# Ledger of designs, part 3: VH-VL binders against StAR-related lipid transfer protein 4 (Stard4)

Target 1, 199 residues: StAR-related lipid transfer protein 4 (Stard4), of Mus musculus (Mouse) (q99jv5)
Amino acid sequence: ASISTKLQNTLIQYHSIKEDEWRVAKKVKDVTVWRKPSEEFNGYLYKAQGVMDDVVNNVIDHIRPGPWRLDWDRLMTSLDVLEHFEENCCVMRYTTAGQLLNIISPREFVDFSYTVGYEEGLLSCGVSVEWSETRPEFVRGYNHPCGWFCVPLKDSPSQSLLTGYIQTDLRGMIPQSAVDTAMASTLANFYSDLRKGLR
Key: E = the ipSAE of ESMFold2; O = the ipSAE of OpenDDE; V2 = 0.75 times the mean of E and O plus 0.25 times the DockQ between their complexes.

## First folded at step 2 (VH-VL)

Design b10 (framework fv_belrestotug; at its last look DockQ between E and O 0.06; V2 from the best seeds 0.00; counts 0 for: pae E 13.6 > 2, placed apart)
Fold by OpenDDE, look of step 3:
Order: C-alpha cells, then sequence, then structure tokens
Structure b10 (fold): chain C 199 residues (1-199), chain A 122 residues (1-122), chain B 108 residues (1-108)
C-alpha cells in the first residue's frame, strides 16, 4: 500500500512537469518522445506521448501485466506474475530480447506493478524491486518509477491519449549515447507495436 | 595491465576434440564478455563465438553450432573453447579476445591472447 | 551475414606515403559499428579504430577511420616503418561478427 501510494504520487508529479522542462528526443509521425535528466539515477527520464485508436481499458489491458503484452511487444520475451497482492497489483518479472542474437545479454526486470484509476482513465505504473532469484543468462535491469497514463480524448471517446514516463537503468556498461538513442527509439516503437497489437 | 594468456599448441587427429584455455588477468574477469576468433594459415580472421561475463550465456557462429562450446571458470579467471569433430580445415591459430565494455558487449575487441595453434592432421 | 570486402588486397608503398584502405560491406552496417585492426606477423591483431572513426587508446593520430553504411576507409596519413602489416576491418552491427579479408601494406 505504501509503495503503490508513493508510486502513484511520483508519477502524478512527473505528469505535472512543465513543458519547458522537457527536451524533444524523438519525433515521429504520431509520437513524441521527450527527455530530461532523471533525479533517480544518472540517466534520463523520458516522456512519450501518442494517441491510440482504442478505448482506455483496452489500451491499458495490452500494457499491464497479463496475457496481452507478450503478444505484441517484440522486445518482451517473457512475462511472469511472481506475486499477486490484490486486484491490479502484483510483482512481475519480464525479460527483453538480447542484441545481436544474444551476444548482448538480454535484460530481466522484476517490477512492482500497480494500475489505478486516473481522472477518466487509468494509470499503470511500476518500479523495480529486489528479487533474490538470479538468472545468469540475464542482466538485471532496474526501472525507476515509471508508468503509463491513458485518458480518453474529450472529442473522441473511442480514442485515448497514452503518455508514458520511463526511466530505466539497463545496467551494464554501454555508450551513453547509444543508450539514449535506443531508448527514444524504443519508446517510439512501443507505440507502433501497440497500435498493431490493438488491431 | 590486462593480459590474456592462452594454452600451448595442440596437435589433433581428425574427429578428435580440442580444448583451449585463456587465462585472464589485470582486470575484473567477471565484468567482460570474451570472444574467440580463429585464423587459418595465411587466411583472415573468423569469429567463432562469445560468452557473457557470468558464463551463463553463449552465442556461436552458425558455422560452429553443435561443435563449439565456450565455458568460464571464475575461480581461475579462465575461459575455455572446446571444438569437437575436428577437421583438417580447423587447423588455425585460435585467439581469445576480450570485449571492450564492462558488463556488456560492444562487439569489438581491445585485448587479445597470444593465440593457440591447433593443427589437425592424419 | 555481412560480407566485408577489403581492397586492395596488397598495397605497396614507401615510408612517408599516405595509405588508403577500403572496406565495403555487402549490406549496411548498423550504427557504423566497424572496427579496424592491425596484425603483424606472428602477433595477435591490435585494435586501431572502432565505431568507424574512433581511435583506440594509444593509437597514433596518423591512423584515422571514416565511412558509414557500406563504405569504410582506414587512412594512414604518413606511413611509418612499423605500419607495414595486414589490416582487417570488422563489423559488429549484426550477428555473426565478420571480418574483411585483409589488406597487406607492404614496403615498396
Amino acid sequence: as target 1 above (199 residues)
Amino acid sequence: QVQLVQSGAEVKKPGASVKVSCKASGYTFTDYYMHWVRQAPGQGLEWMGVINPSGGSTSYAQKFQGRVTLTRDTSTSTVYMELSSLRSEDTAVYYCARDTYEYDTSGYFDYWGQGTTVTVSS
Amino acid sequence: EIVLTQSPGTLSLSPGERATLSCRASQSVSSSYLAWYQQKPGQAPRLLIYDASSRATGIPDRFSGSGSGTDFTLTISRLEPEDFAVYYCQQYGSSPLTFGGGTKVEIK
């Protein structure tokens, strides 16, 4: 309860950051990605935003822990719910694809996940937690408070505005420039893939 | 200083296996990927495979799939390359080569072993 | 796999001359992930250039790399006697990692 409350409040704060504090990192046809230095680690907090042609509940169902995410997210290779506390609250473990046919080790994340109502929509948020079980074939990454806001468009209830805040420490040692570039592109691709998954 | 010291020359018969060792020193062994590259006499360089820092994950060139095995021994800071079902075409100098990035891989190599000559002959 | 073709196969030059070595890829090399190595007889390769144009630590400034996509170049501005060796390009933009066939720089 304390984690969920803090997490929710943190994301709301991120969502309240003024526009002038963000710098555009990537702009594609229907998605914009911004970044600002993170206060949580030596990296960036990313903001991504795009319009989805679907209702809030369906969009979030495709993002939150469940059977849908793995179906469309090409970067995710596995997703397991390790602990279930209450409705819309769990600990999940997911893995990402490696690079260069696994020359670059895939990443593993163990996150507390919480989905809650926000305005007329939903907030699905998460943060990495400690987990004792180790799998050597994965590099353990760490998600600082992150999440997705999804609210219906006022003029088009069949569409939703999806806004994400991501600040992921991939761990390991790779060029910072590559990380930054990859993150922005990854977020843009996330929207593209999600759109395809919603069809 | 970083050093990679490989085992001595090997002479094998066709069909046999060879295991080459690469002992690392001068850096945190468990932080770097290790690659293996071979070079046939008078020929170019050929990438064989890579093993991650923990030794829990490997990736091999398709050409060597099923014949090559990379392993690590953290206690001795040694990486091993075993090649089975040896053929005359496997005659080459085999190199271990360290990846450049800590905890991850860049795909290029900053330090090399001195090489191990493996001769396969009837 | 990405095939790297180096040219020329042999380059005969005198000390003090400029050497230009080419490495062409069969397909675009992602993010300019191309490295250059120098190899002398009886020795292991030595890293010269990475990321197409970044000089490795301790490498003299007479060595430079350039290029993107499918065309890459290693330049030695003024050949020193110790520079006569075989040079290999290597891509790490795609698996499997691949090397060029090498260019031998020999003394004229």
Scores: ipSAE 0.011, ipTM 0.570, lowest interface PAE 9.3, mean pLDDT 91
Fold by ESMFold2-Fast, scan of step 2:
Structure b10 (fold): chain C 199 residues (1-199), chain A 122 residues (1-122), chain B 108 residues (1-108)
Amino acid sequence: as target 1 above (199 residues)
Amino acid sequence: QVQLVQSGAEVKKPGASVKVSCKASGYTFTDYYMHWVRQAPGQGLEWMGVINPSGGSTSYAQKFQGRVTLTRDTSTSTVYMELSSLRSEDTAVYYCARDTYEYDTSGYFDYWGQGTTVTVSS
Amino acid sequence: EIVLTQSPGTLSLSPGERATLSCRASQSVSSSYLAWYQQKPGQAPRLLIYDASSRATGIPDRFSGSGSGTDFTLTISRLEPEDFAVYYCQQYGSSPLTFGGGTKVEIK
């Protein structure tokens, strides 16, 4: 309860950051990625936004921990739900593929995940938690508060606007330029892959 | 439809440099990384490097580091491979090849240019 | 770097026969990140298989890939006249990207 409230409030704060505080990191067809220095760690808070050709509930059901995530997400290589609290709340462990021809080796994350109503849409958010069990083939990464807002498009209710906030500490010894390249690409990939998964 | 069209054959002297172009069409040029692969006569394929056409970042095979330079021009949807200090063993067909992932490298290729023959002779 | 060894160097077969091509890696290929390409004389390579066993778009079902770790196989169940070509395996589990030396499938 306490962790879900704090996480939700933090994401709403991110969603309220003024447009002029963001710098464009990557702009490709149908998705824009911005970033600003993180207040949580020595890295960036990334924002991505784009239109989905699907309704809010279907979009978020593909994003939150569940049966469809691994079907479309190229980055995520495994997902285990460690604790179920309710349908909208769990602790999960997931792994990610190596990036940039394995310059960034595979990572493992253990996240609290929470999905809640937001305005006429949904917010699915997460944050890494302490977990003692480690897997030697992976580097344990850390997600500071992250999440996805999805709301109906004003003049087209069959479409939705998906806005994401990602704030990941990959840890390990990786060149900062590689981290920056990978993060921007990861967000653009997320939209491209999700759009294909929703078809 | 996706097409990669490369520049014509080149004949160079040892010690010269060559710059091969690869013009992309039929897709959003900046969405896909572009690789360069060469093939010596009667031999197999050899990976040279990759460029992100969006930001211009590059990565090269160690064998070519210091001799190869990959660049792009987003206004013409063209990538370039420049190889300097040419030797006779650089005689090969040079291919550009499109990565299969959007916005990242998978490392395997769905579309290839037709190839550019570079002959280094004294 | 991962070295890929293809065998045999040449397969002499007749149309209608099964071709089995081997690709062996000097060390384990992460996540079965291995592709197969077909190349005909004077042409660029064509992608056949990726992720060891996934068939690329437009590739006939007579082509299949299998394997994991260090041992991979490309199988052509019933050779058609257009299948006589050189075949290359390629790993993308680690940088630098590397290719095998090729197997030539030729008409007997």
Scores: ipSAE 0.180, ipTM 0.715, lowest interface PAE 4.6, mean pLDDT 90
Fold by ESMFold2, look of step 3:
Structure b10 (fold): chain C 199 residues (1-199), chain A 122 residues (1-122), chain B 108 residues (1-108)
Amino acid sequence: as target 1 above (199 residues)
Amino acid sequence: QVQLVQSGAEVKKPGASVKVSCKASGYTFTDYYMHWVRQAPGQGLEWMGVINPSGGSTSYAQKFQGRVTLTRDTSTSTVYMELSSLRSEDTAVYYCARDTYEYDTSGYFDYWGQGTTVTVSS
Amino acid sequence: EIVLTQSPGTLSLSPGERATLSCRASQSVSSSYLAWYQQKPGQAPRLLIYDASSRATGIPDRFSGSGSGTDFTLTISRLEPEDFAVYYCQQYGSSPLTFGGGTKVEIK
């Protein structure tokens, strides 16, 4: 319970960071990815923003743990819900494909996931938790507080604005330039893939 | 516009090393991954590895692990491929090839160097 | 790794004829991540098709690609004199990147 409130408050704090503190990392069409140094680890906090041609509930239902995530997210290779608490929170274990021709080998994450109301929309957020079981085919990564804000677009009732905050420690011995490239590209591709997955 | 210009042909003895250069122009050198592919006489194409010129990170095909080294010099927009412990079966044309994606790897190539013939003979 | 087997090894045809080139994979190629290249003697390969069926920039529409899973085809609807070359398929669905052995299209 206290974890979910702290996580939510952290994401709201990130959503309040002034624009001039961010540096642009990548732009693709109407999707912009920014970054700034993380306060959680030796890496970056990434922000991404773009418009989705769907309503908040459907957009977030395709992002949060659920039946649709593996259908559209080409990076995610498996998703298991390890513990259910309520419909809006769980502990999940997921894996990711190798990236950059396996310069970044497959990763595994075990995250607490929490979805809650935010203004006229939703916030779906998460953070990695300790989990003793490891598997040798994966490097165990760690997600510091991350989340997706989704609110209705003011002048377009069938559209929503999706803003994400991501700070992933991929762990292992990966060159920093490969990490930076993978994070920026993953976030831009996330929007493209999600748009294809929304019906 | 985009151009990849490789160094000239090389003749080497078995056991030596060779270093082939590939100079890029007409685009932002550090924004695209560079691959190396070789072709033995009368044979097909064989992927050797890839380098990210931005930070210099590399990945190699298992067959060449330990013998091939890819490096770059960002001040001259040049990638280098070094192959050590040469044998006669390393006689081939060596190509640099640019990945199609900016900031990412697609795995297919839209621009190729002209090729560098490396001949290994006793 | 994924092995790509091209057939036939050689295809002897005349200008104006249809060429059909096969590329078969030892296992399914994810998302149809398969490209086709043309190579003339003494030259570097030239990209023709990517993602199994998409033509690269500047490639004439007589070149088309099709297929999915393990079976892929390059079709040249009407051969022109400049189309006599060796053709290679290449997969990028998994590492390492691999190429087929080639199909030589030669003038009869």
Scores: ipSAE 0.000, ipTM 0.493, lowest interface PAE 13.6, mean pLDDT 88
ESMFold2 (binder alone), look of step 3: mean pLDDT 94; pTM 0.954

Design b11 (framework fv_belrestotug; at its last look DockQ between E and O 0.05; V2 from the best seeds 0.00; counts 0 for: pae E 15.6 > 2, placed apart)
Fold by OpenDDE, look of step 3:
Structure b11 (fold): chain C 199 residues (1-199), chain A 123 residues (1-123), chain B 108 residues (1-108)
Amino acid sequence: as target 1 above (199 residues)
Amino acid sequence: QVQLVQSGAEVKKPGASVKVSCKASGYTFTSYYMHWVRQAPGQGLEWMGVINPSGDSTSYAQKFQGRVTLTRDTSTSTVYMELSSLRSEDTAVYYCARDEYVYDSGDTAFDIWGQGTTVTVSS
Amino acid sequence: EIVLTQSPGTLSLSPGERATLSCRASQSVSSDYLAWYQQKPGQAPRLLIYGASSRATGIPDRFSGSGSGTDFTLTISRLEPEDFAVYYCQQYGSSPYTFGGGTKVEIK
């Protein structure tokens, strides 16, 4: 309960950051990715935003821990729910595929995940937690407080505004240029893949 | 004043190990990567490895893999470089150097260097 | 690994002259991750230029860096007596973060 509350509040604070504090990192069709230095680690906090042609509940159902995420997200190679506390609250473990021709090797994440109502939409957020079980074939990454806001468009309820805040420590040693490129591209591709998955 | 202060000169026999320390002061220790670079007498600079700000990740040049270990102590703002199975060819001055790496808030690259530690390997 | 080749190996010049040092990479290097260092005898290297063209703090404006891709240049517009030293280029965009072989600028 304390974790979920803190996590939610943190994400809300991120969502309140003024526009002038963000720098554009990538702009593709109907998706913009911004970044700013993170206060949580020696890296960046990314902001991504795009419009989804689907209702909030369906969008979030595709993002939150569940069977649907693996169907469309090309970066995610596995997803397991390790602990379930209550509705919309769990610990999950997931793995990612290699990126940039395997310059970035596969990663493993163990995250506390929490989904809650936000305004007329939903917030699905998460943060990495300690987990003793290790798998040597994966580098353990760490997600500082991250989350996805999804709210319906006021003028078009069948569409949703999806805004993500991501600050992932991939760990390991990766060329900085590769990290920067990978993060921005990953977020852009996330939207692209999700859009395809929602069809 | 921002500075890196390294431990004193070392004389070792072949096959032995050496551990050099690099103590940081005058800046936020946990915000910078720390690199190690060595320089053989009359030769150029050779990158050995790097340790991330938290100390939980390292990367080494292939030449030194299996022989070099970097560690970091946040409580003392000190980074250590241990080189094992020493050879005569390892005789060099060893430098630590900080690198902001992620942030672009001024000087980047290896902007601050230690004074160097001479390691002599001789039978 | 990216190999950096510096030329010339030695540059003999007089005070007041212009020095031009070359650093060539075996493959393309992002300008954001190319640095130049100065090293005097018995001293640790000193950062001069980062990001190919940005002067480090306290570095005189007679030092300048330029270049992109595989060709980079360090220029000393007017050599001062204290500028006679060895200069190294380095790429720090990809591991291993390799150095050039160095160029010695010596007094003619």
Scores: ipSAE 0.000, ipTM 0.544, lowest interface PAE 11.4, mean pLDDT 91
Fold by ESMFold2-Fast, scan of step 2:
Structure b11 (fold): chain C 199 residues (1-199), chain A 123 residues (1-123), chain B 108 residues (1-108)
Amino acid sequence: as target 1 above (199 residues)
Amino acid sequence: QVQLVQSGAEVKKPGASVKVSCKASGYTFTSYYMHWVRQAPGQGLEWMGVINPSGDSTSYAQKFQGRVTLTRDTSTSTVYMELSSLRSEDTAVYYCARDEYVYDSGDTAFDIWGQGTTVTVSS
Amino acid sequence: EIVLTQSPGTLSLSPGERATLSCRASQSVSSDYLAWYQQKPGQAPRLLIYGASSRATGIPDRFSGSGSGTDFTLTISRLEPEDFAVYYCQQYGSSPYTFGGGTKVEIK
């Protein structure tokens, strides 16, 4: 299938959503997180945005599936590339730590991942795919289309603007308030962790 | 204005129980964990336990397991610490402190503290 | 549990001097989740530094944290009169959370 084309087009559509459709979910120093009801499932599409003190290629190289992701991402506890199609395209399986005193137990995701040029920067995106092998220690979650846009700042080319769209169905029996708390904080923590991880 | 306000001083006999309250205001109560820390006269800080107000899940230091119970009331944005079978060595100032803690390993420290509640255990 | 040892127990200095406070962990602190707190008589602790080196909101830049693994340091570059207090380190990388015994910074 042309999964990469459909995924890319979906993320570009998210990036075009008007400002007035978003509601602030969390705002900390140097990161704003918004959300709106998802059109894919009974949950939210989250948007996060902040400035990185590094160039686009280095930022995206730390985010996309590869050797550096686990060095800085505290939420992600394992990452395996299951199938490698092209340099910019793979299927990966990753796991996440428990959250909120284990109200959200560790999750497992199997995602198609695709990285492509976008304007003067990059887009690294993903979406969950069916995978028959399950590990009983994890609950299988599902990522609807998700991705990270990174573009250079016009007046400061050594810096970049990182915008993320995250749309995760954690599955299981979790209170919605716990999901909402975890999602907003996870996106804010993603930025602070990444900033510390950039070399 | 983010604030944690604790209940007033208590004087108890050995063997009694004490229940201290900590009322939160100025932020979303269910988005932060609430920790309890005590300090005996002239001594350092000792962690007792934590509660997630959203799901009512708790974790306690081994020393207090079986004697301490943390609970919350979301309608009043209040966390309670109940300590049973009081001994003279439980004489201390008891503090509540919030933590924006999504991962079980911790992500930030205790940024806002209550003013403290003095509990005196004497016969 | 991780035991934190602070040294010295008391540091006697004059305003304007540099204070250097040490905190040593019995085991490596996960992700360098180490915080420093200031406590004045009759008051609750106040967060100064988290994540070993990140200054908390509203804390003056004369306070800085450094270190990793098992050895951590709090530095006050130029003591002001209001800085004479007791300072505690805390690890929050794993349960149970633990605090050091404290270092008292007092006027010489």
Scores: ipSAE 0.028, ipTM 0.632, lowest interface PAE 6.4, mean pLDDT 90
Fold by ESMFold2, look of step 3:
Structure b11 (fold): chain C 199 residues (1-199), chain A 123 residues (1-123), chain B 108 residues (1-108)
Amino acid sequence: as target 1 above (199 residues)
Amino acid sequence: QVQLVQSGAEVKKPGASVKVSCKASGYTFTSYYMHWVRQAPGQGLEWMGVINPSGDSTSYAQKFQGRVTLTRDTSTSTVYMELSSLRSEDTAVYYCARDEYVYDSGDTAFDIWGQGTTVTVSS
Amino acid sequence: EIVLTQSPGTLSLSPGERATLSCRASQSVSSDYLAWYQQKPGQAPRLLIYGASSRATGIPDRFSGSGSGTDFTLTISRLEPEDFAVYYCQQYGSSPYTFGGGTKVEIK
């Protein structure tokens, strides 16, 4: 639908943001995390980039809603597909563990998910939607447009370059330094955890 | 000079409570989390919990949930650890330790520790 | 809960030798927030390494940390007499924070 097209175009726009608009937030090994102020909410848009030792289809299959996500993503504690529209899009509900000594309580998100071709690879993107059912053990968060670009590495076609854009409103009155710490750290560890899952 | 100074040794009977203080100096008290860690005689280190000294949150290891309470007094830059329903296995040295987590620089673990407070639970 | 397993339990070496201490986590440590502490009898622990590889203020160059994910190492390049102590690893990336069981570095 039109929502998927708008979401895709927004992610492509983020992927075109000039380098001088980003500030480095964290570097760990071959993974770099940047951030800039979000235009969607009072918070940051994070960008992460690193190399995966696998082909695009397998990398994205481990990120998109599917059977592998809970095996490797230690932050994600549950994942349910609530509505299935097409093979490449759905509404999913997932939960996250508490972070920073429960300063950030467990969260719940209900997202529209859409996966589509991008250059020689794939883009898997999402955005939160309204869902009336809530559960008392979780704070309902909101993901503004987010996604993962995955393309083959030009000089090593058995490897992929994975670039993510994340802007999450965790909701609640959380100290900004705790939010920034959680976002940067989670993104930096995402890559090492995903590599474990790809074995 | 950054330091954490803890209250003196305590001897308690089983079933009683103990309250250990940890006074901070030399830094901005409300900018650092305060953790509590204990060490039974001849044993390793065991994390008990943490307080955000803004006074709005605590988190405890499940083993101590319901028995430990962390509080603070910003006017004296002091945190307190109270452990209730004491039993012999609670005999240990109890440490406070500060922690900073800053995304831009200098991520640390427990960089400054109190001197420790020995709590003995005698039967 | 992340369980940290340190090995060996005891490491018997002479001054001047290189010490290599291992810490293995039961699951990946978030952001490699893994610390190493030194503890001598009757004293509080002393932070040596944080973030897996960063030396704390005032820690000599002979101490270094390495590793990521689940496998971490503390190396003491040349043991000095004051380095014979117990060493603990600790993860601070997810609650509850946990410590390893310790490695005692003692004179052979």
Scores: ipSAE 0.000, ipTM 0.448, lowest interface PAE 15.6, mean pLDDT 86
ESMFold2 (binder alone), look of step 3: mean pLDDT 92; pTM 0.942

Design b12 (framework fv_belrestotug)
Fold by ESMFold2-Fast, scan of step 2:
Structure b12 (fold): chain C 199 residues (1-199), chain A 122 residues (1-122), chain B 108 residues (1-108)
Amino acid sequence: as target 1 above (199 residues)
Amino acid sequence: QVQLVQSGAEVKKPGASVKVSCKASGYTFTSYYMHWVRQAPGQGLEWMGVINPSGGRTSYAQKFQGRVTLTRDTSTSTVYMELSSLRSEDTAVYYCARDYWGTGSYRPFDYWGQGTTVTVSS
Amino acid sequence: EIVLTQSPGTLSLSPGERATLSCRASQSVSSSYLAWYQQKPGQAPRLLIYGASSRATGIPDRFSGSGSGTDFTLTISRLEPEDFAVYYCQQYDSSPLTFGGGTKVEIK
């Protein structure tokens, strides 16, 4: 199978995980974050879900690699497309801001990104790939399969349901409690920031 | 059934502006992008720009940047294309076209308006 | 901008014959973002093929698309009388979206 097919199939498997396998990690107004132990590494697979007061195409256009992402995403500090492939695929390099008063220093990721149809909506997903060039101001993190599903709400097609799966190895010497706190907060903030960016 | 119905033909003098409408029906207006494409007599197709009717975000071809403005009215499911500082070379048929997105298919321009003829003459 | 060059400019054929239309891009275009349209005089264009090879709804199976990178082809396996028209390729991989100059398929 190609990398895009494997990545898509993996995200669909995550989306099919039974409700009782998830444990609530953080619950704030209009977004719930769950987690379960990852099967890919010694960390967690996070799931976040919330309603967007916007249609699928606009929501995913703000999430997928592009200049609009930097307009609203407080965590992402740069985004460069390195290679463009068939079927809405690219390899991108992006950087993230330091977190928790710089206890988690800025990270850099190099990800394969793929956007594809899913049911009556879209899936935008990614996974880190090997890239030899590193920049000394950043620690190279690693994203195991991650992605965002967006589908129209059954009785309100001007609204959509956004479900994310995030599975990030931040690497470096960071206390696990700091990683766990940062991940849950990052996902909750993602929804808040995106909602602001859409309006 | 999906329909895109455009406003009628326009005759304008050089330096004037024209505003063409495209009224959508038969689908959820805010779920699909709307593009504008023109065609000069006997020539090919030229993309002008796109609007996302949900948020009103627009993107224009560089050639038209500063002269074209795309807007929408969600209450009437209508997209507008306004072209200013008209020249004789702006004489063309102007089309609106829907970008199919609901099922994640990248099918650009699956439905087109019937076209609006704009003639710019002295 | 990506320039699309279509060839031939005019293709003269009889009903029942196979038509092969070429579209060449000035730089690589993802197959997922190449489309073909048919236009008859006085009418709006009609989507035939998207994603280089997928037929749009209602399009007969005599129409097929292929290609990748910079070279794309539209094939009409057995021309019907209603197929004599102008055909345009389009890339929607990068802004600005661009169209080829068109190939006119006319009766011999």
Scores: ipSAE 0.000, ipTM 0.463, lowest interface PAE 15.6, mean pLDDT 85

Design c01 (framework fv_cofetuzumab)
Fold by ESMFold2-Fast, scan of step 2:
Structure c01 (fold): chain C 199 residues (1-199), chain A 121 residues (1-121), chain B 111 residues (1-111)
Amino acid sequence: as target 1 above (199 residues)
Amino acid sequence: QVQLVQSGPEVKKPGASVKVSCKASGYTFTSYAMHWVRQAPGKRLEWIGWINAGNGNTYNNQDFKGRVTMTRDTSASTAYMELSRLRSEDTAVYYCARGYRGYTYGWFDPWGQGTSVTVSS
Amino acid sequence: EIVLTQSPATLSLSPGERATLSCRASQSVSSYGYSYLAWYQQKPGQAPRLLIYDASNRATGIPARFSGSGSGTDFTLTISSLEPEDFAVYYCQQYSNYPLTFGGGTKLEIK
């Protein structure tokens, strides 16, 4: 309840950060990735934005925890709902593939997830919570507040604008240059993979 | 029209490996996942894992980790499941099945006809 | 892992009767408006056949006498009026969490 309100307010604050505070990290066809220093940890808050050829509800249904996420997301290797509080609210555990020839070994995250209306569209957001059970194959990472805003395009309502905020502490001893390379690439790939998944 | 056809029965000795094939037809092979499920005589169905036919990513049930390898050949629309270090308790009918809802979470339709694998000396 | 318990293990009925088969999950398999549960029919020497997905949706080609219901942890497969070809083993399956798991089955026998 209170965690969902705080998380939602934090994501809305990120969405209100002025354009000139962001630095371009990667720009490819139809996707721009920016970053700025995080206020939560010694790392970066990443922002990604691109147009989807689909309506808001379908886009967010493919992103939030549920049956469709693993169908298209190449980075995510498993997803388990550990606790379900409401239709739009759960605690989930997920794992990610190794990156950069395993310089970044597979990670595990345990996140509180919440989906709520935002303006004419939706916001799906999450934040890691403490969880005592660990799996030996994975390093436990930590997501500071993260989320995805999806709103209809005014002049093309069959299309939507997807904006993501990702703020991940991968933990362990990884060179920051490797983290930066992996994060920018992962966010660009997220858009490409999702677009193929939506059809 | 949509069907999965599996390779024929196998008899193996303990410690050997077995590789089962599953040829898909009547749909776009790379748009779905292929799951593998086994059933020992008189026992329940047991899920082994899946492969994303498009990108080749796999997920294995931890009970089979280190012994199962899943691959696919997109040009032949064929998926493969190899199980190594066979024991007598691996004696079962092995099924491939299409993940109808997608590459992971889902129900299975269609199923292959099954491949009988017997492990005995 | 989620354990699915099917009851009864064996159900003996005659053609024309109503069959009610139960599947109970050790934890909820419902979230975000979906119940991630399927039902299959298996006849001797054959692969399973999908009957119901998402707890209540009939698969293509499945007769209207088959229906699924339930949410959370308690699910039911109902066959409203048994035909001779309906005597088989029925399995429930969850796809809410990994590993995917099946129930122990209910054998529907002709009386």
Scores: ipSAE 0.006, ipTM 0.464, lowest interface PAE 14.2, mean pLDDT 86

